VH-VL binders against Thioredoxin-like protein AAED1, chloroplastic. Designs and how they scored, part 35

Target 1, 196 residues: Thioredoxin-like protein AAED1, chloroplastic, of Arabidopsis thaliana (Mouse-ear cress) (q9zuu2)
Amino acid sequence: AITGASSGAGIGKGTADSLDTVKVLDLRGNEIPISDLWKDRKAVVAFARHFGCVLCRKRAAYLAEKKDVMDASGVALVLIGPGSIDQANTFVEQTKFKGEVYADPNHASYEALEFVSGVSVTFTPKAAMKILESYMEGYRQDWKLSFMKDTVERGGWQQGGILVAGPGKDNISYIRKDKEAGDDPPVEEILKACCA
Short names: E, the ipSAE of ESMFold2; O, the ipSAE of OpenDDE; V2, 0.75 times the mean of E and O plus 0.25 times the DockQ between their complexes.

## First folded at step 23 (VH-VL; framework fv_ifinatamab)

Design y3 (from s2 with heavy chain T57V L102T; at its last look DockQ between E and O 0.02; V2 from the best seeds 0.00; counts 0 for: pae E 7.0 > 2, placed apart)
Fold by ESMFold2, look of step 23:
Structure y3 (fold): chain C 196 residues (1-196), chain A 127 residues (1-127), chain B 106 residues (1-106)
Amino acid sequence: as target 1 above (196 residues)
Amino acid sequence: QVQLVQSGAEVKKPGSSVKVSCKASGGTFSWYAMHWVRQAPGQGLEWMGYIIPIFGVAYYNEKFKGRVTITADESTSTAYMELSSLRSEDTAVYYCARETYTFTRGSETDSQYFDYWGQGTLVTVSS
Amino acid sequence: EIVLTQSPATLSLSPGERATLSCRASQSVSNMHWYQQKPGQAPRPLIYGASNRATGIPARFSGSGSGTDFTLTISSLEPEDFAVYYCQQYDSYPLTFGQGTKVEIK
């Protein structure tokens, strides 16, 4: 499994190849090749567990606190989440995150980077049936939709990671795969990879 | 502004299938149920079913059981309705319609109604 | 299945007149809606939850009623109001519409 932090010349070639056809969505729904995010500039790319995760929001805040250092080094701050563009827009509205935000609803980048998946589910097949049964029984509370949206954002347990890449599609200089929720590296480790 | 744009008119033979698309723009797609409603020439409105895109869960009017399939593609904000084993009485305009939910504090009433409709897709089943 | 019966089937009136359209349900309904459909166009929402105007709907449209009896009122008909009107219930599946009331120029 590819876990923990990796740094060094050439570590990104096989990883970059796995990303060749991966696309993510911007907040307007436009498809962007993921490697375009660092082809012309270096980027720190945080992969969230899900857009509603409090631990991911805390990591985003810690990274954004260092945005001035990243800007001074010509490094972009990017966050990718495994949800829809709707969830990405909600994240931006709620957090006021100062970096760029993209959605990967098909989890293509997570699969290509082989991030660990231990999805603990708010939305199981059973949960979906209970929601449908509630609608069929005449339940009309909009709060059920809000609860499911909130729960998806809080209860999806796809593991994330951090990538430092660019300039250049093949230039991946750092990758860290979270072993569990909240498995944050020291910020200095990221700054060393991007900005030292 | 929310807009629903449907695929173009189709002429089909009896026994075949048709797949109508409904692309949403200008708003949130994934959390809103997308319904399908048809209208035979000179007739009223007939509800066919819905899908909730975020969950991929569909519900069908039993009248169409086994002949209708409703799907969604979140990445393109597009819903689809496929009707199989077409008959002449399936000649109709097929609409997609987005459900909205309203809840106001101090009220015990939820209202679920269709706030945006597609322009309609005429499907003609001709022997 | 809840059957919605609209009356009259056709309402022939002149501009400026008051239109009163009825919708009767076979069972008690709380979640009753009204839609307008002009020739060659998709329906548009007018009234939701029996009495709430949808976004952008002029004040001349109002809805009332509860239980099994519901009314759509157009206080003073405008030329653009000559159309077909449908009631729709969302209390139980399958969702159903009334057969429509056509409001036409006398």
Scores: ipSAE 0.020, ipTM 0.433, lowest interface PAE 7.0, mean pLDDT 80
Fold by OpenDDE, look of step 23:
Structure y3 (fold): chain C 196 residues (1-196), chain A 127 residues (1-127), chain B 106 residues (1-106)
Amino acid sequence: as target 1 above (196 residues)
Amino acid sequence: QVQLVQSGAEVKKPGSSVKVSCKASGGTFSWYAMHWVRQAPGQGLEWMGYIIPIFGVAYYNEKFKGRVTITADESTSTAYMELSSLRSEDTAVYYCARETYTFTRGSETDSQYFDYWGQGTLVTVSS
Amino acid sequence: EIVLTQSPATLSLSPGERATLSCRASQSVSNMHWYQQKPGQAPRPLIYGASNRATGIPARFSGSGSGTDFTLTISSLEPEDFAVYYCQQYDSYPLTFGQGTKVEIK
């Protein structure tokens, strides 16, 4: 498929179960069970392709613009990236992202959630144009991060998605897997899922 | 403002190869997918493939069974289409066409279409 | 591949008349476009996204439709409108065009 964004809402014990053993790292390097991120609160969790990705940074930005709405609803904004702790810290430093940031260097959450990966879903004409648009809007890719060994070894082909979950480990109310790079859902869809 | 200028007409023998160029001016080149579309005499339009210059990634219509190669030179803002093992049925006008993207987040109005076309290159394959 | 079937093959009309062109897809399409091609010229974009006029396209051109059925309408034909019109889908590869409708002067 060339075009189209799909969003799925699944309340799935199955999805929750797949994440049961998954841990992510906070900016201090502490291991956190991923499900703890929404155990006692609702959370919007954005999964980035990698911390240097301009499209991911744009996504982070438009989500952050709605953080006041999320906060008012007691919803946490969380970003998870597949890079190292250092990459995560660099991301925060560069973007000043106000949400919570976690690293998943082993891609455990990405695998568990079965996010799409591949060259064909990364280098699309649409993705290219969206990247250009992002640049025109003032966003920048960190190429240094993009060319780090771990990112390169993964090819940078990993896609992300959006999860809305909690309160409760098994309470996953929204999941959208990106079909290709830049496959962003409308923010209103996310707000409806988290905050309506 | 954007202009696509293609190379001149070609006459080729069966079994030979042809390489057509498409030079873009008046805009950015690297981030726009460049497509190739051909049109046999008196016939419709057939999509051949595209390249995204900045990525260097090309995608092809499988109908051509590996006979087509699309490349791009960012330094000259030029895309190329090479078709090998030419047949008489390959006689056509070959067009480069730039893909543009109109984006409205979450809207059904998102569209990808060909906004600029080259003038076409006639390739005649005859014995 | 998605097959696009245009009808009629030829439409003979006089200037000032309304032209209605049909494009039917073998499956549902979300990204349908129309191009105009005059003799000896490259195609040019006419309508994108089923109903949006491309840059410089006069208001007499309009597009409508969804799913599998799409229509291009020329409200009042001008002499310069006599050409071949192609629909094109960008939902899946390979990209495909309709076989074209020739609008000719009666």
Scores: ipSAE 0.655, ipTM 0.854, lowest interface PAE 0.7, mean pLDDT 93
ESMFold2 (binder alone), look of step 23: mean pLDDT 91; pTM 0.933

Design y4 (at its last look DockQ between E and O 0.63; V2 from the best seeds 0.00; counts 0 for: pae E 3.6 > 2)
Fold by OpenDDE, look of step 23:
Structure y4 (fold): chain C 196 residues (1-196), chain A 123 residues (1-123), chain B 106 residues (1-106)
Amino acid sequence: as target 1 above (196 residues)
Amino acid sequence: QVQLVQSGAEVKKPGSSVKVSCKASGGTFSWYAIHWVRQAPGQGLEWMGYIIPIFGTAYYNEKFKGRVTITADESTSTAYMELSSLRSEDTAVYYCARETYTFKSGSSYFDYWGQGTLVTVSS
Amino acid sequence: EIVLTQSPATLSLSPGERATLSCRASQSVSNMHWYQQKPGQAPRPLIYGASNRATGIPARFSGSGSGTDFTLTISSLEPEDFAVYYCQQYDSYPLTFGQGTKVEIK
């Protein structure tokens, strides 16, 4: 199991600087500086591979299950996906995700955060098993979203990660970059980072 | 019970190719990665690569420099390993092995192995 | 690649004795497994994730360790335990095995 969790105090400023010019879109199409998402509050930010990804949807679900804990701690739950506003809205409609959802159609945040990408990190033995598990648990991939032009042009091989940041633009306390599809950290690790 | 049954022993000339088969039974085939591992006589184990049948994607040990091709046929639940440009050093028992993932421990390991196929490369 | 070094190369013991096998990794490893191989047979899983017994493995087998140092212990050797044991890492590709420890009858 290739585990990609890097947590360190020094990660904050460099990562923050890389995100300084990055904008994301809310569900209404408003452009938002990504750092504003945690400027005045702490946030757990999940970066999805794409909005149709079954593993991303499962991740969103298990994070959402802890939203009450996050809320009690004043922590926002945020999901960012590398798709269009329409894809983001479809994601919300289909999953009923209760956190905040933003689109990054230009993959600017993914590039800034240097998330990994590749076929070999998408189609892994573990990913296969996790996909199977997710289906058995009732989660489904949206293939229509998966085959949209922007996703296809990127190959669908983009990986995501999890960020815990704020309050304060430069206050990044946790970053975990997925090494491969389905590389989910234990939820307890996230809660420790955001809410302990 | 899951079983992996491999094809019979092969004797090959240097420069030729060999294709070994591994037929799975007793479980789901498509979602489990099939690995190939070889063992030279009296030596240890060397990982060669794997295939995920459902994806059709294979990954290889670069040591073999493109001489290895791993394929799978889901309809027959059979994985194949072809090794080309054979040399004497390729003389070994070749094993297929199934990878399983344990969700509780987060660990992947080889839970079932084929019986092995001896490939002898001699002039 | 991650190099796994097993020690000793050969362990000569009698039935009923305790066997301790070592596997050292060239770098920190989070996923270490142990396999048993008898003469003329394929390897079989013994321990996965450093300390978990595979299905059907007797309680006399145990694994421990973290980081770079891992240990397989057989509390009391049975006649059927005389075999070669391999450690294997699954942290990075290429997957690699130790060179093996042969447990032989004294």
Scores: ipSAE 0.700, ipTM 0.873, lowest interface PAE 0.6, mean pLDDT 94
Fold by ESMFold2, look of step 23:
Structure y4 (fold): chain C 196 residues (1-196), chain A 123 residues (1-123), chain B 106 residues (1-106)
Amino acid sequence: as target 1 above (196 residues)
Amino acid sequence: QVQLVQSGAEVKKPGSSVKVSCKASGGTFSWYAIHWVRQAPGQGLEWMGYIIPIFGTAYYNEKFKGRVTITADESTSTAYMELSSLRSEDTAVYYCARETYTFKSGSSYFDYWGQGTLVTVSS
Amino acid sequence: EIVLTQSPATLSLSPGERATLSCRASQSVSNMHWYQQKPGQAPRPLIYGASNRATGIPARFSGSGSGTDFTLTISSLEPEDFAVYYCQQYDSYPLTFGQGTKVEIK
């Protein structure tokens, strides 16, 4: 089994500083400083492995089911994926995700947050079972998005995570780095971090 | 009822190779990792590696120094283990085993095992 | 690599007696499993995750322990329980087994 690190609440300014130069793309291609996503409001930010990932689509769906709770608390739901704007738009069309979606084609936010990467962490027997469970629940992998040239040429498979931040560009209160594909925290943990 | 049926016993010369098959029936094949475990006569169990058939990528115990190749054929629900450059120390019963995952406990273990294939390496 | 050491090597008991088998790991593990193997047969799963019985395993089999020390208990031995028992960890690769404890008829 592969294990990874999980961060607790109360992340310091050092993590925020590593994001100072990071920009992401909105669905129209405009560059947005990543910290602007939580400058004026708290946000739950999910970082997908890639836009075709069935396990990331399932996570997006279960976070979206809590959007009313987040809205009542003034908390935005955001998803960031490594890939092009076209891949991000395809994700939105296929999933009908009701939060905000941004693209990070250069993986700059993933590098700055030190999310786990590497082929060996992606294809465990446990991850395979979670993918099968997701398929049985009606979620689907988009293999075309999963194996696009940009993904292959980046080298290795990228893991994601969840971040809770804001209000304020430097205010990061929770970060969780996925150890492997499908390494979901309980939803209650996220809600406690954002909305308690 | 899931069942794993392995190929028959083999007698091999040192330096040759052997390919053992493991045919699954009675359940889903492609998503379950198939592991290979060997047992020398009178000895304990030694894990060799696994394959997840749907992904086709195997993971190996480094001890076997690139001598082992594990493959799967989804169309026949069959996994294979090939061990090359055989030596007398490779004489063992070779088992395939299926990994199951329990979602409630988050644990994995080997729920079904093949009957074993005796490979004897002698001149 | 996590080394698993089982004790005793052999446990000679009569039907109806209680068997206690130990497995010590070289470092802390949480995914400790137990398998039973009879002569000429493949191993059979008994206990997974230290304390959970596998499908179809009778209640006389129980597992306990945490950290580095784990125990398999057979509360009242039946004739079919005389076999070799292996512990196995699934916390890190390579997956490893203990050397076995033989439970035999006195």
Scores: ipSAE 0.221, ipTM 0.698, lowest interface PAE 3.6, mean pLDDT 85
ESMFold2 (binder alone), look of step 23: mean pLDDT 92; pTM 0.947

Design y5 (at its last fold request DockQ between E and O 0.66; V2 from the best seeds 0.00; counts 0 for: pae E 3.0 > 2)
Fold by OpenDDE, fold request of step 25:
Structure y5 (fold): chain C 196 residues (1-196), chain A 123 residues (1-123), chain B 106 residues (1-106)
Amino acid sequence: as target 1 above (196 residues)
Amino acid sequence: QVQLVQSGAEVKKPGSSVKVSCKASGGTFSWYAMHWVRQAPGQGLEWMGYIIPIFGTAYYNEKFKGRVTITADESTSTAYMELSSLRSEDTAVYYCARETYRFGSESQYFDYWGQGTLVTVSS
Amino acid sequence: EIVLTQSPATLSLSPGERATLSCRASQSVSNMHWYQQKPGQAPRPLIYGASNRATGIPARFSGSGSGTDFTLTISSLEPEDFAVYYCQQYDSYPLTFGQGTKVEIK
């Protein structure tokens, strides 16, 4: 298995069309076409492994630190997780994430974007070290969320990524798919994609 | 300081199995992948596989075709490597090596090594 | 697998001389390391991430390179530097080592 990180690139219209059929849930339970999240604005969209994931929470925090830069550029910060609305709300309550949060309990967006999933890409040596570091930095895994049915059904092995899209439903300018848990791109790479 | 101490030398017959241990001290054990690397006499280094103790997940070099099993006991901070169906070609010094990650350079490398365990396979 | 080819196989030098060791990868590598192994001892980390000295490694050791070509340099050989040096990649499994370069006393 390749352990190196890959740089982001644009995706084709086919993927965008696939995403156009995907709906996510806002914190109030409203169904939102995912493409509407960047239809009229540019957005940085972080796809979490699950709402309890410590590495995802750290990523969210790193992105949130740059929210002012994003705001100045008219770019929305969005986080999507594969859990329930309740999990999403718990995530927000616990992390105080300042961006927009949506739930994708059916993993439809993850499938559309062809994010990888598997034990081998979750439990890696590097991931272990990054988890340890995250804990040392004060981040925590929410084990209750991690063991919820919808997370367990996927085994918690779903990987995420980062998307920069909009304005325009099919205007996807950056996609970075995580090769493994904790495969975070430099924040500068994201900022270059969204806000340069 | 982290120290990896391996079990003693082994002499084995072809077809038998050997299990080598590697005990870690002076640092955390569970979160660091422990690798096994062997070196035949006068030869280079060959990677065999690793275990992540906290996860209990192992990954192997396919070259060994399922003959190798790597395990870990967190309670004793000990990693094990078992090699079955031994052949004369398996005669080597076997090393455990701890993997570390340097965040600044994004580097994964072996920062500590055991002293090695000589396994001799002879009829 | 990624094949690492080291050159030369043997480097015969005197103390005080400069040693230059090469490691060539069959494909681009982003995570290249160097280890030193003395006779009867386990390898020890020398350089990680192509150019970073491991803990306790003297300044006379330096690493450089990117892509497929990497170099280990010993600016002035000390008696304790005569050993075998291995490059190692951590980009893909299986992890692989070069065949080693032996630095010996001339």
Scores: ipSAE 0.835, ipTM 0.928, lowest interface PAE 0.5, mean pLDDT 94
Fold by ESMFold2, look of step 23:
Structure y5 (fold): chain C 196 residues (1-196), chain A 123 residues (1-123), chain B 106 residues (1-106)
Amino acid sequence: as target 1 above (196 residues)
Amino acid sequence: QVQLVQSGAEVKKPGSSVKVSCKASGGTFSWYAMHWVRQAPGQGLEWMGYIIPIFGTAYYNEKFKGRVTITADESTSTAYMELSSLRSEDTAVYYCARETYRFGSESQYFDYWGQGTLVTVSS
Amino acid sequence: EIVLTQSPATLSLSPGERATLSCRASQSVSNMHWYQQKPGQAPRPLIYGASNRATGIPARFSGSGSGTDFTLTISSLEPEDFAVYYCQQYDSYPLTFGQGTKVEIK
């Protein structure tokens, strides 16, 4: 279906339909239809592997560096993680991420978006190098979050992606499914999709 | 400077196993994938698989998956390749090779190679 | 799997001449590399990512190409350049090498 980066008008119609019934949790535990995150404004939505992931924390930081550009364009920055609201709150406390954070404990958005999963796409030579680079830059894995049962039960092998959507529930203009852990697009690609 | 030093040449009978070692020095071991590549006499290079020591798991060329085992020992900075059920066509020089990743070009290639280990399978 | 076909099989030249080696892939690749192997020695990296020289490789070595067609050029052969040259792809597993081009003294 949808693989790699896709952009253009109407590319997300089937994807938007897959998300019709998907809900995520805000930090207080309220259920929010996922499409509400971009119905009234454009949003850049990053889907993390899990809330303890060093590679995802680095991605969150590089997106946050561009928040002023996004704000000037009326674009929200959102992060969704496949865990509990407690894990999401811990992520916010530890990273001070400037965007909005939501939890998807049932992985419903990941399943609907068909993000990849697997040991063979998680523990790759490239991922090892990117983790090493991230550690040299001062980012750290949160091992408590990484070993929590609901992270492990759903698989530490879950990959994420990046979505640009809105305004309008059906208006998905960009989707990128990570092919392996640490599969970051150039930030300019995301800015072109959201803020050109 | 990174150096990869392999174990010495071996003569083996058909049906037996061989285990070749590759000791790394002068750099980091755990984070770099270590590949195994063999070269039969007068032939080209054939990739066998890799291990990433920090993850402890290996990936194999399906051609060899039932016969090859690749392991690593972080405490000694040594990778191992074991090939079982040896046949005469397994006679080759076996190389270990360290992968590097170039962030600018997003390229993965082998920057350091061991000196090679000749394995001769003869009855 | 991706098949790499090198040509010519053997290139007989004199020192000072230009050598041009070809590598053709069975499908488009971007993660294409070149290695040099002298008799009795392990291969060493020459070119990575089609056109980038590896550390310590002299400027007379250059790589070019994209898609399925790649070229290694040695602008002026030195005595130490007579060796076998292999192309290698890292776009998909299994990783594969070309069968080699031998550059020999005429």
Scores: ipSAE 0.444, ipTM 0.800, lowest interface PAE 2.1, mean pLDDT 88
ESMFold2 (binder alone), look of step 23: mean pLDDT 92; pTM 0.946
OpenDDE, look of step 23: ipSAE 0.717; ipTM 0.882
ESMFold2, fold request of step 25: ipSAE 0.300, 0.326, 0.318; ipTM 0.737, 0.759, 0.747
ESMFold2 (binder alone), fold request of step 25: mean pLDDT 93, 92, 93; pTM 0.952, 0.945, 0.952
OpenDDE, fold request of step 25: ipSAE 0.821, 0.834; ipTM 0.922, 0.927

Design y6 (from s2 with heavy chain M34I, light chain Y90W; at its last look DockQ between E and O 0.50; V2 from the best seeds 0.00; counts 0 for: pae E 4.7 > 2)
Fold by OpenDDE, look of step 23:
Structure y6 (fold): chain C 196 residues (1-196), chain A 127 residues (1-127), chain B 106 residues (1-106)
Amino acid sequence: as target 1 above (196 residues)
Amino acid sequence: QVQLVQSGAEVKKPGSSVKVSCKASGGTFSWYAIHWVRQAPGQGLEWMGYIIPIFGTAYYNEKFKGRVTITADESTSTAYMELSSLRSEDTAVYYCARETYLFTRGSETDSQYFDYWGQGTLVTVSS
Amino acid sequence: EIVLTQSPATLSLSPGERATLSCRASQSVSNMHWYQQKPGQAPRPLIYGASNRATGIPARFSGSGSGTDFTLTISSLEPEDFAVYYCQQWDSYPLTFGQGTKVEIK
């Protein structure tokens, strides 16, 4: 397949250093150093393309389904999106995501982690089919969020990924950067990384 | 149940353009990539490009050096392939084909293949 | 681009005989397919993912292989099986086909 799997484990200090100055916003608008999210606990951190993205919502859902396993292991489930606080709140209201949600409106974490971005990695046949599948499963994209100015200015073609980190700022044990939209790893891979 | 029906045969002069249509029925149109593949008489198959109707994005074989334009109209479930600056070597049967995507789990790789084809459109380029 | 070379170019056999078609790729391929084309018709899917029969394809058709070498086998040829067979890779763009193997009646 043209779309390959991406994975990285134990990137450690280099990745952590790139995130040293990165802050995200909680739902109340408080600035939080991103590394604090896993400073004293292990965390599964899902980086969404944007808060309206149906693929991201599906990912959030299948991760949330395993939250009991994560909780049992003392692992926090975290979602970060590149939109505004309002978008983040809307996401929570719409999806009822039970994990922690943070906004990164400046895409600082995405840049630091060097997530890919581009039209060619967003609009793929796979992505289309994944979206269709998601819709058939009952997930919906919020088009209003998708067409927000900040999302549009970024083209909506920012990709995300999944990070497993902590305890400890420098303890990054897993990183998977999405190669394209819909590039979801098996949930078992995430569980192995966080909770095995 | 899914059918791709193409427009009729064309006879064109060198230097002119041809636009072939491919109308889909029996399924969802917008979410499946439509590819174009041509076959010169007595020859093999050559991939030209594809479009994803819902996105409106098209991708091309660079071999055609910008002579090919693929478009789609979701309202009519129709894909189009326009080839310009026609040459005698462009004489071929042109096929539209639908890409299906099969998702796999585990160590298996996803699979894409052409599950439905149009009946083909003969384009003859002659002086 | 990935070049696919099929062999033989022509295979002359009688009904009931076993047909073995080869497709060799210029580099390792993970997504190989086979299509059947009869005269005056569009290609139709035969095998996808090296070894999976497409919908409606009889059990006498089978695919195998990995890496650079792939094989299509027809265990016992039926009269309707005399056609041209193409392998096709979907690992990278541009998508490419083999030049085809013609299975003809002896």
Scores: ipSAE 0.733, ipTM 0.878, lowest interface PAE 0.6, mean pLDDT 93
Fold by ESMFold2, look of step 23:
Structure y6 (fold): chain C 196 residues (1-196), chain A 127 residues (1-127), chain B 106 residues (1-106)
Amino acid sequence: as target 1 above (196 residues)
Amino acid sequence: QVQLVQSGAEVKKPGSSVKVSCKASGGTFSWYAIHWVRQAPGQGLEWMGYIIPIFGTAYYNEKFKGRVTITADESTSTAYMELSSLRSEDTAVYYCARETYLFTRGSETDSQYFDYWGQGTLVTVSS
Amino acid sequence: EIVLTQSPATLSLSPGERATLSCRASQSVSNMHWYQQKPGQAPRPLIYGASNRATGIPARFSGSGSGTDFTLTISSLEPEDFAVYYCQQWDSYPLTFGQGTKVEIK
């Protein structure tokens, strides 16, 4: 559980089927099927640990640096976080994230994708040093979002991942399940999956 | 410049406990995992566990389960290792060591290693 | 638990000679490191990630290997290089060290 970061594996039709009934909320509160996010276009979908997480904010920024490559390939950049639409809107206001943002307050997508959770994969030596590096680069944890009831009640131990999917609701070409907090793939791995 | 300074040598009786300190200076303390490694006379190195001061969490080698406690005090930049129920085979030099991790932009590499070590604390367990 | 086996146990050489130290792992390892320890001193890092020199380590030290077989080479021994050398893996906990190779003056 404490070993270094590596890309998660597990793509195919079974993953798409797990998402058949999953809905997320847009920033206005409308429910949408998660597969609508890549039904008509390819999308890179980042699943945050929570909306206040400094590690997730840095990942979002790294992905956004490649938005011009994604746009040129017709690929959307999407972030999903486990929380309320108010938390999602606060994230957008604070980070100026250029991609689309959706909320999953019930963790339905996280459960369907079987992302890991646990104290032992959250509070690791690697996570501490990545947080320090992120602070040195100017990123900051939002402690208010981090300690909101929704975040605390669900535990700050939830991990995320990255999905590349579409066009077509069943077309999932890449999924990576983070093994621990801050388990970032090289961005070029994601670009190869979306934009090669 | 980062420095780890450990407490002085100790002589202990079997069945007692020892608490070794490791004070950090010349850098940040809270964000770096502090590990404990021991070396019996004339023998190799044995990893005991670590603590991450900012998180307050410790992880232990199962070999020492129930006998070792690793703590940290951020206000004094000091980590501690306490070993209880001492036996003669616990006679060793006990080192603290700081974990570092190298990152590159847009990529992660497995570059963990111990960059700074304390000078060591000799603990002698004798009847 | 990953067992590291170093060979030889002792390497008796003269200054100026080339030293070759081996470390074999019980399973494949990608995060192999090397440390030097002089008598009465703490270990110091030499090589990390099998082949990268730690800060301030002279070019006469080099590391190589992958999978289960790793080598530390000292191209031309200097008087300060007579010490014990340990390999160490960081692929899984518990962290483990090899038993050490002592490099001594003939």
Scores: ipSAE 0.080, ipTM 0.654, lowest interface PAE 4.7, mean pLDDT 85
ESMFold2 (binder alone), look of step 23: mean pLDDT 91; pTM 0.938

